# Designs tried in a protein design chat: miniprotein binders against a2bj90. Part 32

Target 1, 235 residues: a2bj90
Amino acid sequence: MSRSARRKTSALNTVLRVVEVFASIQGEGPFTGTYSVFVRLAGCNLRCPFCDTRYAWSLEAGKPLGVEELVEEIARYEPSLVVITGGEPLLQRHPLNSLVEGLESLGLRVQLETNGILPAPARDEQLWRVYHVVSPKDVPVRVPGAKLHPSWVDYARATGRAWFKFLVANEQHVREVAEYVAKLGIPRSRVYIMPLTPEKLDMKELLELHSRIASLAVKWRLNFSPRLHLLVQLP

## First folded at step 15 (miniprotein)

Design NB7
Fold by OpenDDE base, fold request of step 20:
Structure NB7 (fold): chain B 235 residues (1-235), chain A 84 residues (1-84)
Amino acid sequence: as target 1 above (235 residues)
Amino acid sequence: SEEIRKRAEEAIREAQELLKEVIERAKKTGDEDLQWLAKLAEIYLRAAARAFQKGDYDKAEFYLDLALELIEEAKEMLEELKRK
C-alpha cells in the first residue's frame, strides 16, 4: 500500500459519524446514577420496533467529527463516565478504538452500549479495556436479524467488564431471560432486566411498571435496570 | 398496502374488545396482580394504536402481539382463580 493509501486509511480511522453529544445521568444498567457524557453514534444494523432513537439508524444522520476534536469536546464536561451509544457503535469499530484510546489517555472511564450482534473486542483493541453493556435483541423480544455473538460471553468471562441487559414486560419474559443466560453460562450477577416502556408512558404507569419488574428481578435473583432518565425527566 | 392497514386496524379493535372483557372480569376478582396484567395489556395496546395511527406498522404489530400475550396470561389467571 502506498503512503497515500495509508494516510487515507488513517484518516478513515480518525473520523466518527456522530448524531449527538450531551451530558446527563446514566439511567440504565450497572452505571445507573453516574454523571455521564453520551456520545450517540450514527448507523444501526437493526430496526427494533421499540427503538426510541430511530433518528440514529442511518449513518447519514450523523455528522463527521474528528476523534481528537470529539475527545476535547467530551473532556470539557468533566464526566464521571463516557457512554458510547447510538444505533450500533461497533459499526464504526476502527475510529471508535481511536476515540477510546484518546479518552483513556485523559483518565476517562468509558462504557459502550451495544446490541451484541457484532464480535466482542479482541485483546489488541482499545475497546478491550472499557466496560460493555450488551443488550441482546433475540431474547425475550425478537428483532429480525438479532443474534448475540458468542464472543461476548467469552469476553465477559475473560474481563469481567461486560453486563447483559434485557427488555422485559412480564414474568414470562424474565423466565426466558433466566433460561437463556443459564444456557449460555452467563452468571446472574452480570444480568440486568429492564422494563419495556412504550413512548409517552404516563408517570404513574411508568413507576408501577418499574416496581413490578423490580419485584420480578428480586424473585428471579437478577439485577434490575431502571430507566432512571425517564423517571427523573432527563435526556 | 391498504389491506395490511385494514387488517392491522381490525386486529387492534379485536384486541380492544378482548381486553375490555378481561378488565371487567379482573375488577370482579379483586386480584391486584391480575388487574396489573390487564392494565399492562392496556398500556401496550395503546402504544400499538398510536403506532398504527402514525403508520408505524412494525411498532404497531410488536405492541399488539405483546398486548395479546398479556391478555392470554390474564385469561389463564382468571380460570385459575375460578378453580380455587
Scores: ipSAE 0.823, ipTM 0.924, lowest interface PAE 0.6, mean pLDDT 93
Fold by ESMFold2, fold request of step 20:
Structure NB7 (fold): chain B 235 residues (1-235), chain A 84 residues (1-84)
Amino acid sequence: as target 1 above (235 residues)
Amino acid sequence: SEEIRKRAEEAIREAQELLKEVIERAKKTGDEDLQWLAKLAEIYLRAAARAFQKGDYDKAEFYLDLALELIEEAKEMLEELKRK
């Protein structure tokens, strides 16, 4: 095989530690409502107290899957969007770039979910070309070590392919988010506020919390993100 | 460690008792925003209690702190409304 073919084969033979792959609806952020395949990668550089996917924190929670095999599995779902999440997917950055290459070669759209601690993609990375929803853990509740890397703001301005999503409970939290994004120079058009929804809320509570946070989004001229999958009872 | 867990359990119980009073006072005002603050505090306090029972003390502390902030906000609003 040629040197070019050998390099492509080597890139696709890399391995990701994967916790789960499943089809559902993207319930949050700018792609809300899209038929999606979720790829949850193992490992996280945070231990947020409010995390609802703690089973993905350890790299050992993931099974090793070859990138080529994973691309084929994802393609069989015929997704409109591939959502790469975790843990923190950027902990597996090198094989993740290989996965993105494989998915894009099939014309599949990709969105990454990240806590934004690790730097935004460089121009020569495959990740440069995909969409990113960045969920900083600095605000409104500060998680130790959770500082947003400043490159994400630069990346969002340069590409238009990143948005910033914040969990909020009330207007004080929204005020803190507004001050934070203004200080960092993040434009309002790239900011989503989303209800902080603990487990086991009944539907009336879920709807009222959504309504209250949506009203705050309008008041503060920010985008609103539902947690649509909770409202429609999907994973 | 056991002393910390006992203090956390007592803190949750104390917050639950205080919240019952705040909910009753909020209802008497008829103020919808105040009643929502009290309900939201109840939502997060239930989350704290649930996390505590599962042994997830970091999650329990997180939701307890949120509930206490909302309880304090509701109490301040109650005092403000009484002065009117």
Scores: ipSAE 0.781, ipTM 0.905, lowest interface PAE 0.9, mean pLDDT 91
Fold by ESMFold2, look of step 19:
Order: C-alpha cells, then sequence, then structure tokens
Structure NB7 (fold): chain B 235 residues (1-235), chain A 84 residues (1-84)
C-alpha cells in the first residue's frame, strides 16, 4: 500500500469528531462537583427517547479536530477533571485512546461516560487507566439494542475504575436496578441511581424528584447521583 | 404517519382525563406518597404531551408509558385506602 494511503489511515486515527468543548461542573456520579472540561464527541449507537443531547447523535454533528490541538485546548482550561462524553465516545475508540494518552502525559485526570454497549478497555489501551461511568440503557428503562457488554463488570472488578449509573423514576425502577446489579455481581458501592428528569421541570419539581430518588437510594443502600448542573443551572 | 399521530393523540387525551380523576382522588386522601405519585404521573404526562406537539413520537410514547404505569400504581393505592 502507498505511503499516501498509510498516512491517510494514520491521520484518521489522530482526529476526533467533536461537537463541543466547554468548562462546567461534573453534575453526575462519583465525581459530582468537580471543575471539569467536557469533550462531547459526535455519534451514538443509540437513539434513547429521553436523551438530553440529541444534537450529538450524528457523526456529522462533530467537526474534525486534531488530537494534539484538542489536548492543548483542554489544558488551557486547567481542569481538575476531563470528562469525555457524547453521543457514545467509544464509537471513536482509536483516536480516543490517543487523546487519553495526551491528557495523561500532562497529568490530567480523565473520566469517560459510556452506555456500555461496546466492550470495556483492554489492558493495553490507554483507556484502561482512566475512570468510567457506565450508564446501561437496558434496565430499568429498556432501549432496544442497549445490552450492557459483560466486559464492563469484569473491568470494574479488575481495576476499581468503573461505576454504574441508572436513570430511575420510582421505586419499581429501583427494584429492577437492584435485581439487575445483584444478578451481574455488581457491588452496591459501584451503583448510582439518578432521577429521570424530563425537559422543562421547574425548580420545585426538580428538587422534589431529587429528594424522592435520594430517599430511595438510602432505602435500597445504593449511591445517589444528582443532576447537579440542572439544580445550579450550568451547562 | 397520520394513523400513528391520531393513535398517540387519543392515548394522551385518555391518560389526561384519567389523571385528572386520580389527582382529585389523591388530594381527598391526604396521603403524601399517593399525592406525589399522581404529581409524578403528571410530570411525565406533560413531557409526553410536549414531545407529541414537537413531533417526537418516540419520546412521547416513552413518557406516556411511564405516566400510565404511575397512574396504575396510584389507582392501586387508592383501592387499598378504600379498604382501610
Amino acid sequence: as target 1 above (235 residues)
Amino acid sequence: SEEIRKRAEEAIREAQELLKEVIERAKKTGDEDLQWLAKLAEIYLRAAARAFQKGDYDKAEFYLDLALELIEEAKEMLEELKRK
């Protein structure tokens, strides 16, 4: 194969389709409250009806951005955490590993958000060493085709760097989550339940839903995840 | 399609009518958990109606199904309270 063809293939491996880069607070999961830079990658392998970020579904929604340039942009924010999200970031797995390498070389802490359909990182991937918040979409809400890849449970056990976050509306949903995680052998300390919040809730409704789901988390001995960015009106 | 739109419209209207009854009955009981259940059904039904008006029928159906589940739970609690 020609040198030009090999260079084209290599250049594709160092480019990410990026929808947006912005600073905010991580509002969900184990790193709630952390000053973060969010990198939203384009493309998703699901079409969840409750998705808040439908503008990231299409790969065409992202612009091509070189990994080295992206690392420099992120570093200028001086983040305490870099959150890689999307769409589904693992659709761009190879260049994503390059991004993680660059960020880690600067000592930046990285967290990935994924729906868990694609396999967990292998030991020889840069992604192996970062934190992951996995949000399965087959329980309690059941999005077609959204089966959690079993490697995520193995990865969590092997590394201690993965947590599982579930959207719930009521106690029946929490019961389904509890049964699901027990069946898979996921320890309670790694499980978060989070309120299923539709658009256009007023603050009173948002607080009531948070309060009710938090009470259920205590009752069922699970961790609670807020949607803190909604409560404090940040992006 | 027009048939899917008409079916969704009818289902939402039926749920809205049922929910109005459930909310009224829940208020009369004074039971805070039952009143919350009815309010939560209202929240999701409102989301369904808004999604329907935007032509997002997948989202509308998703939230309608959640609202209907909560309405059924509220009806079961109302029946239990009647027996007490």
Scores: ipSAE 0.799, ipTM 0.909, lowest interface PAE 0.8, mean pLDDT 91

Design NX12
Fold by ESMFold2, last read:
Structure NX12 (fold): chain B 235 residues (1-235), chain A 105 residues (1-105)
Amino acid sequence: as target 1 above (235 residues)
Amino acid sequence: SPEEALRRAEELLDEAQWLLKLARIYQRAAEQAARRGDYDKAIFYLDLAVELLEEALELFKEAERLASNPELAEKIREILKQIEQELQTTKERIEAYKKKLEEQK
């Protein structure tokens, strides 16, 4: 088979296992409020007890979708941001890089959500040029096996395109986050604390929890991330 | 310094009362998760509730030491007894849910 035919065959066989694609608002982190298309990839290397997307844990939960077809579907939404999430999207790293290439060729801005266990992008990956929100799961809420790969800190310093987001319930958790990020050399400007919100909170409880965690963010000079989609009842 | 002690006690009480409320929120979340059979999630929220109750207990004890009003100190003592009982009950539920989680395997 010629090199050109092999490239076309490879593109047709470049497949992501996708759980869902939908339009909504990015509710968390530095891009909060942005009109976004979410692409939820199947498979996760963690089983966090607090996970609210358990339906994405198994790779078999995703349906195979060709990268070219997916790019076309995303483009029809005319998003301001494409958010790639999951499970853990980096488990499908090779076809994910192909998706990013296709999206960037159309001028679409991309953000990845990751638990940071797998290494940060290398300079020769398409993922190198996109934005990343890294949510370590070994502090303060400790999930077994959830160690942040140190390359994410190096990546953040080299590119300015990574931020770190932590679920917290109280000031003790915020102290643990502060100690953790200081030890790793992560500047405060790259750190977000976010309320640890269970499912089925009424709006008064949700607002009060947001208020308390936001006050802690101010006290500790850290960025605050809401869970805006919960406040405005979007997916 | 009595004015400083009063301000400190008020700060401790506000924080402790919030921690109690938050612990109750997580206890309720754990009950809902258990009704769905999600015992790992239930245990996670109960462990968090225990952490918050233990912190609240320490803050109420400090507020009791700073209380100059005997009726306030008595009220705090009743709250401390309630928290101790709640801690015991919550830890027993954690162990019960751990058994149920193992039975699902």
Scores: ipSAE 0.823, ipTM 0.912, lowest interface PAE 0.8, mean pLDDT 91
Fold by OpenDDE base, last read:
Structure NX12 (fold): chain B 235 residues (1-235), chain A 105 residues (1-105)
Amino acid sequence: as target 1 above (235 residues)
Amino acid sequence: SPEEALRRAEELLDEAQWLLKLARIYQRAAEQAARRGDYDKAIFYLDLAVELLEEALELFKEAERLASNPELAEKIREILKQIEQELQTTKERIEAYKKKLEEQK
């Protein structure tokens, strides 16, 4: 194989397709309230009807960015956390491992957001060392083609660095989540329920929905994830 | 006791009224999606509204059964009739949006 072919394969491992990079507060899950840089990657393996980031579904919606350039851009924000999100970040697994290596070399903490369809990190991946928030799309709301990969349960048990976040609207959804996590042997301490919010809710309606779902979280002994960024009007 | 039955009826009415309100929030979201030609999103929110309306209907029926006051029972019967009509209209709208989604493919 020519030096040109090795440079093309090395370039594929060092370039990410990125939709947007921005600083905000993490509004969801175990890191709620953390000053974070969000890196939204392009491409998704699902077509969720309720998706608020449909512009990220195509790989072509992302700009190609070098891993080194992206690490330098992120570092300028002095974040307390780097959140890797998008469509599905694990579709860009190889350059994503290189990004994580670069960020960890600067002492930056990293959290990945994933739909959990693709396999969890292996022990030899840089992704093994970071935090993961898995958002299954098979329960309680069923998206066609969504199924949680079993390796995420094993990863959660082995590392303690995974949490599971579920969208819910009512008590029946919370019941289905409780039954699902019990069957999989996911500890309740690693489970978050979050309000299923439509776009452009009135603030009074948004607060009432948060209150109702938080009360269900207490009743069912689950963790509650707010939509804090919506409540405080941040991106 | 009659006092326990009244407390239970009030709890059921609070939850049923919330579910009805939440169903109407998702119906508005569906109508906004449909106006943009996003029938997948519209159908999703209407299916969720149907689930919430069906749950609200059962809670209102149980509250009606526990109601000792005839005036309260009549108000609940009027609400039940409204929910049944809203359910039927919502189901018809889902089928109309499924056809429009097929026409876009």
Scores: ipSAE 0.836, ipTM 0.925, lowest interface PAE 0.6, mean pLDDT 94
Fold by OpenDDE base, fold request of step 20:
Structure NX12 (fold): chain B 235 residues (1-235), chain A 105 residues (1-105)
Amino acid sequence: as target 1 above (235 residues)
Amino acid sequence: SPEEALRRAEELLDEAQWLLKLARIYQRAAEQAARRGDYDKAIFYLDLAVELLEEALELFKEAERLASNPELAEKIREILKQIEQELQTTKERIEAYKKKLEEQK
């Protein structure tokens, strides 16, 4: 391979398609309450009917940003955590590894949000070192074409840096999650259930739904993820 | 005991009323989605509403069976009739939105 081909491949690994960058509080999962910079990447391999970020489904919805410039932008917020989300961040795996390398070099903690369809990080990827919250789309709500890649279970066992977050509406959904994680051999300590909230809920209805699902989490001995950002009206 | 049956009926009624309320929340969300032409989202929320209404119906039937008070049993029967009608209407709306979704393709 010519020096020119290596430079072109290196340049392709240094640009991300980014929808938005913003500071907020992490509202979900094991890092709930953490002051975070959110990086929403463009492109998704699913079309979930309940997706609140449909504007991120196309790769063309993102602007091309250099990894170095993006690291500098993130660092200016002095975040306690960098949350990489989007449609599906792992569609941009190569430049995403470069982003993680840059952020870790500054001592920043990184959390990835993924649907778990694509393979988990390999040991030689920078992504191996970060935290992952995997949101399967095959249980209890079934999105066509969604299947958790088995390597995420292996990654969780090997590293202890993965959690699994499930959307639930009732006790039947919680039962299905419990059966699913038991079958896959996922420890309950790594499982979060989260309320399946529709858009524009009344605050009283939102609080009641949180209370009901939190009670189910206790009953079923699972972790509870709030949607804290909805409760406190942050992005 | 009659006291245990009453306590169990009250627990079932609380849960059934919550499920009915939650179903109606999803129905409202579905209507809002459908007004925007988002029939995929509308169908999704109506399917959830059907599941919740079916569960609520079962819990109310069990509460009716446990109810020793005739006035309470009658109120539950009225609610059951409303849920059955709401289930039918919701299923019809799902089929209507499926047709509209096909027309968008």
Scores: ipSAE 0.842, ipTM 0.927, lowest interface PAE 0.6, mean pLDDT 94
Fold by ESMFold2, fold request of step 20:
Structure NX12 (fold): chain B 235 residues (1-235), chain A 105 residues (1-105)
Amino acid sequence: as target 1 above (235 residues)
Amino acid sequence: SPEEALRRAEELLDEAQWLLKLARIYQRAAEQAARRGDYDKAIFYLDLAVELLEEALELFKEAERLASNPELAEKIREILKQIEQELQTTKERIEAYKKKLEEQK
């Protein structure tokens, strides 16, 4: 079989279910403010009541896209960061590793967003080399079945490429996060607290909530994550 | 000192008033979600509102203890009564929405 035929067969067998691809600003976490292309993968292993991307829950919401085609589409945006999100992207782990390989071969920096239920990358995965923002859903707002896999803590300590992000509304929530991360051995430098924002807040309410949570981040010596895209009205 | 107690009471009142405002933001979000039939989201926001009202209640109680002005203390007691009523009403709405969510199954 020629090299050309083998490559075509491999590309056709490596498919992701993709809900949307779009350019915007990373509004949350350690890469806040970065010009990014978002790749929203279909399928989720949770049904969070507060989820603002419910349209990505079903695998059938995604269109099948070949990894090579997707890499080319992403590259045309000339992103400073590629954010892979979803649903839960690790439900499509095998083709996701192929996507990461393609993006890295072009020198594109990649960040994964995950709820952390599935295990962290192994050393031999392409995902091992990329950045991860892990958003556990079992504290403070407890979603059934959302247990954080312990390998994420090990991965974060071994690589320095994972951070943990938590939605909070008040100081009691921040205290719960602080207790949770202490019990798991997650250092404060890896922890972000972010305002729990309902949809359709007016700007005054949004700014006041940001201010209150940022003050708590300072008080508790944790990192603060805005929801910058909401403040600047980007997707 | 009286100056220290006043400053502490002012800090407690500011935080408690914010928690009330945030609870009402979540109550509004719950109402909007319920009107769309999203009862799981409505219940989630009302549960948050209950947490915030309970926290505000405790902060107002502490502020009342520190209040040296009898008129301020009486106003705080009126607010406490209103919060207790709001808590009960919100808990009743949660149970009503739980029934509606189950009916959707």
Scores: ipSAE 0.792, ipTM 0.900, lowest interface PAE 0.9, mean pLDDT 91
Fold by ESMFold2, fold request of step 20:
Structure NX12 (fold): chain B 235 residues (1-235), chain A 105 residues (1-105)
Amino acid sequence: as target 1 above (235 residues)
Amino acid sequence: SPEEALRRAEELLDEAQWLLKLARIYQRAAEQAARRGDYDKAIFYLDLAVELLEEALELFKEAERLASNPELAEKIREILKQIEQELQTTKERIEAYKKKLEEQK
């Protein structure tokens, strides 16, 4: 990193561009069902056509918030989990590490959601100590420019604090996921398949899709992630 | 045996009927996205629908080959005809939305 680029990054260390902060449940992945505060950071390095949160793509969509003020706001919810999501939160890596430090100082558990394009945390980062759910976008759906950084597999192996979550619609997708994770050396115990759910499904359709993908998870001996917040109609 | 072929045909039919239903869910999602001007999302869902329709078509064809009951086989043939028409229409919609997406660029 050049001196001028590092200087610009340092100027942003205590301020995050935040789209929204809200309480709900974590509806996906290993922490499903946990009372959570969600912090949606602005900016994304992908333009996934299926994205449900396009309003977070631009960094300009976020409002600047001081990290210390944000920690205080989050703490008032008394969350069991703080979920940092976005866009792609790692685009704001430096101030994000400051946020994690503040949250950890209060004993708050933190989970990051990432598309995995940017490298996994280094050992000297506060992000090293939190949980990560990595959602690669190059399998089974292939988004241009979406390549999982190989450090995430090493990080998961070294720390046990990362899981990999994939959107699937059918068994062919599950087969592609299975081949992908086997090639990368990701153990099945770290892999979740989740229903590729469009907006505005009625409850019957949503339940049927969940049932079919859950059955595939059992068949392929992979973990199943619901979209529980949709089933219980929470944000 | 005839019993084994019938059981397999019924399993294929259940799976194929679900894939049809899911394809139609994605087609509806694509139309909703297109009405909002999100043609890239619409194309994504229609591409998924085409994949599901093609998979369903293959499963229905295999179920037809295993069907010993002429009434069932004829019912499957009617479904195959509907799927082939639906595939053609869906592929035409993809091309139309691709043009709309280029016009937005």
Scores: ipSAE 0.838, ipTM 0.920, lowest interface PAE 0.8, mean pLDDT 91

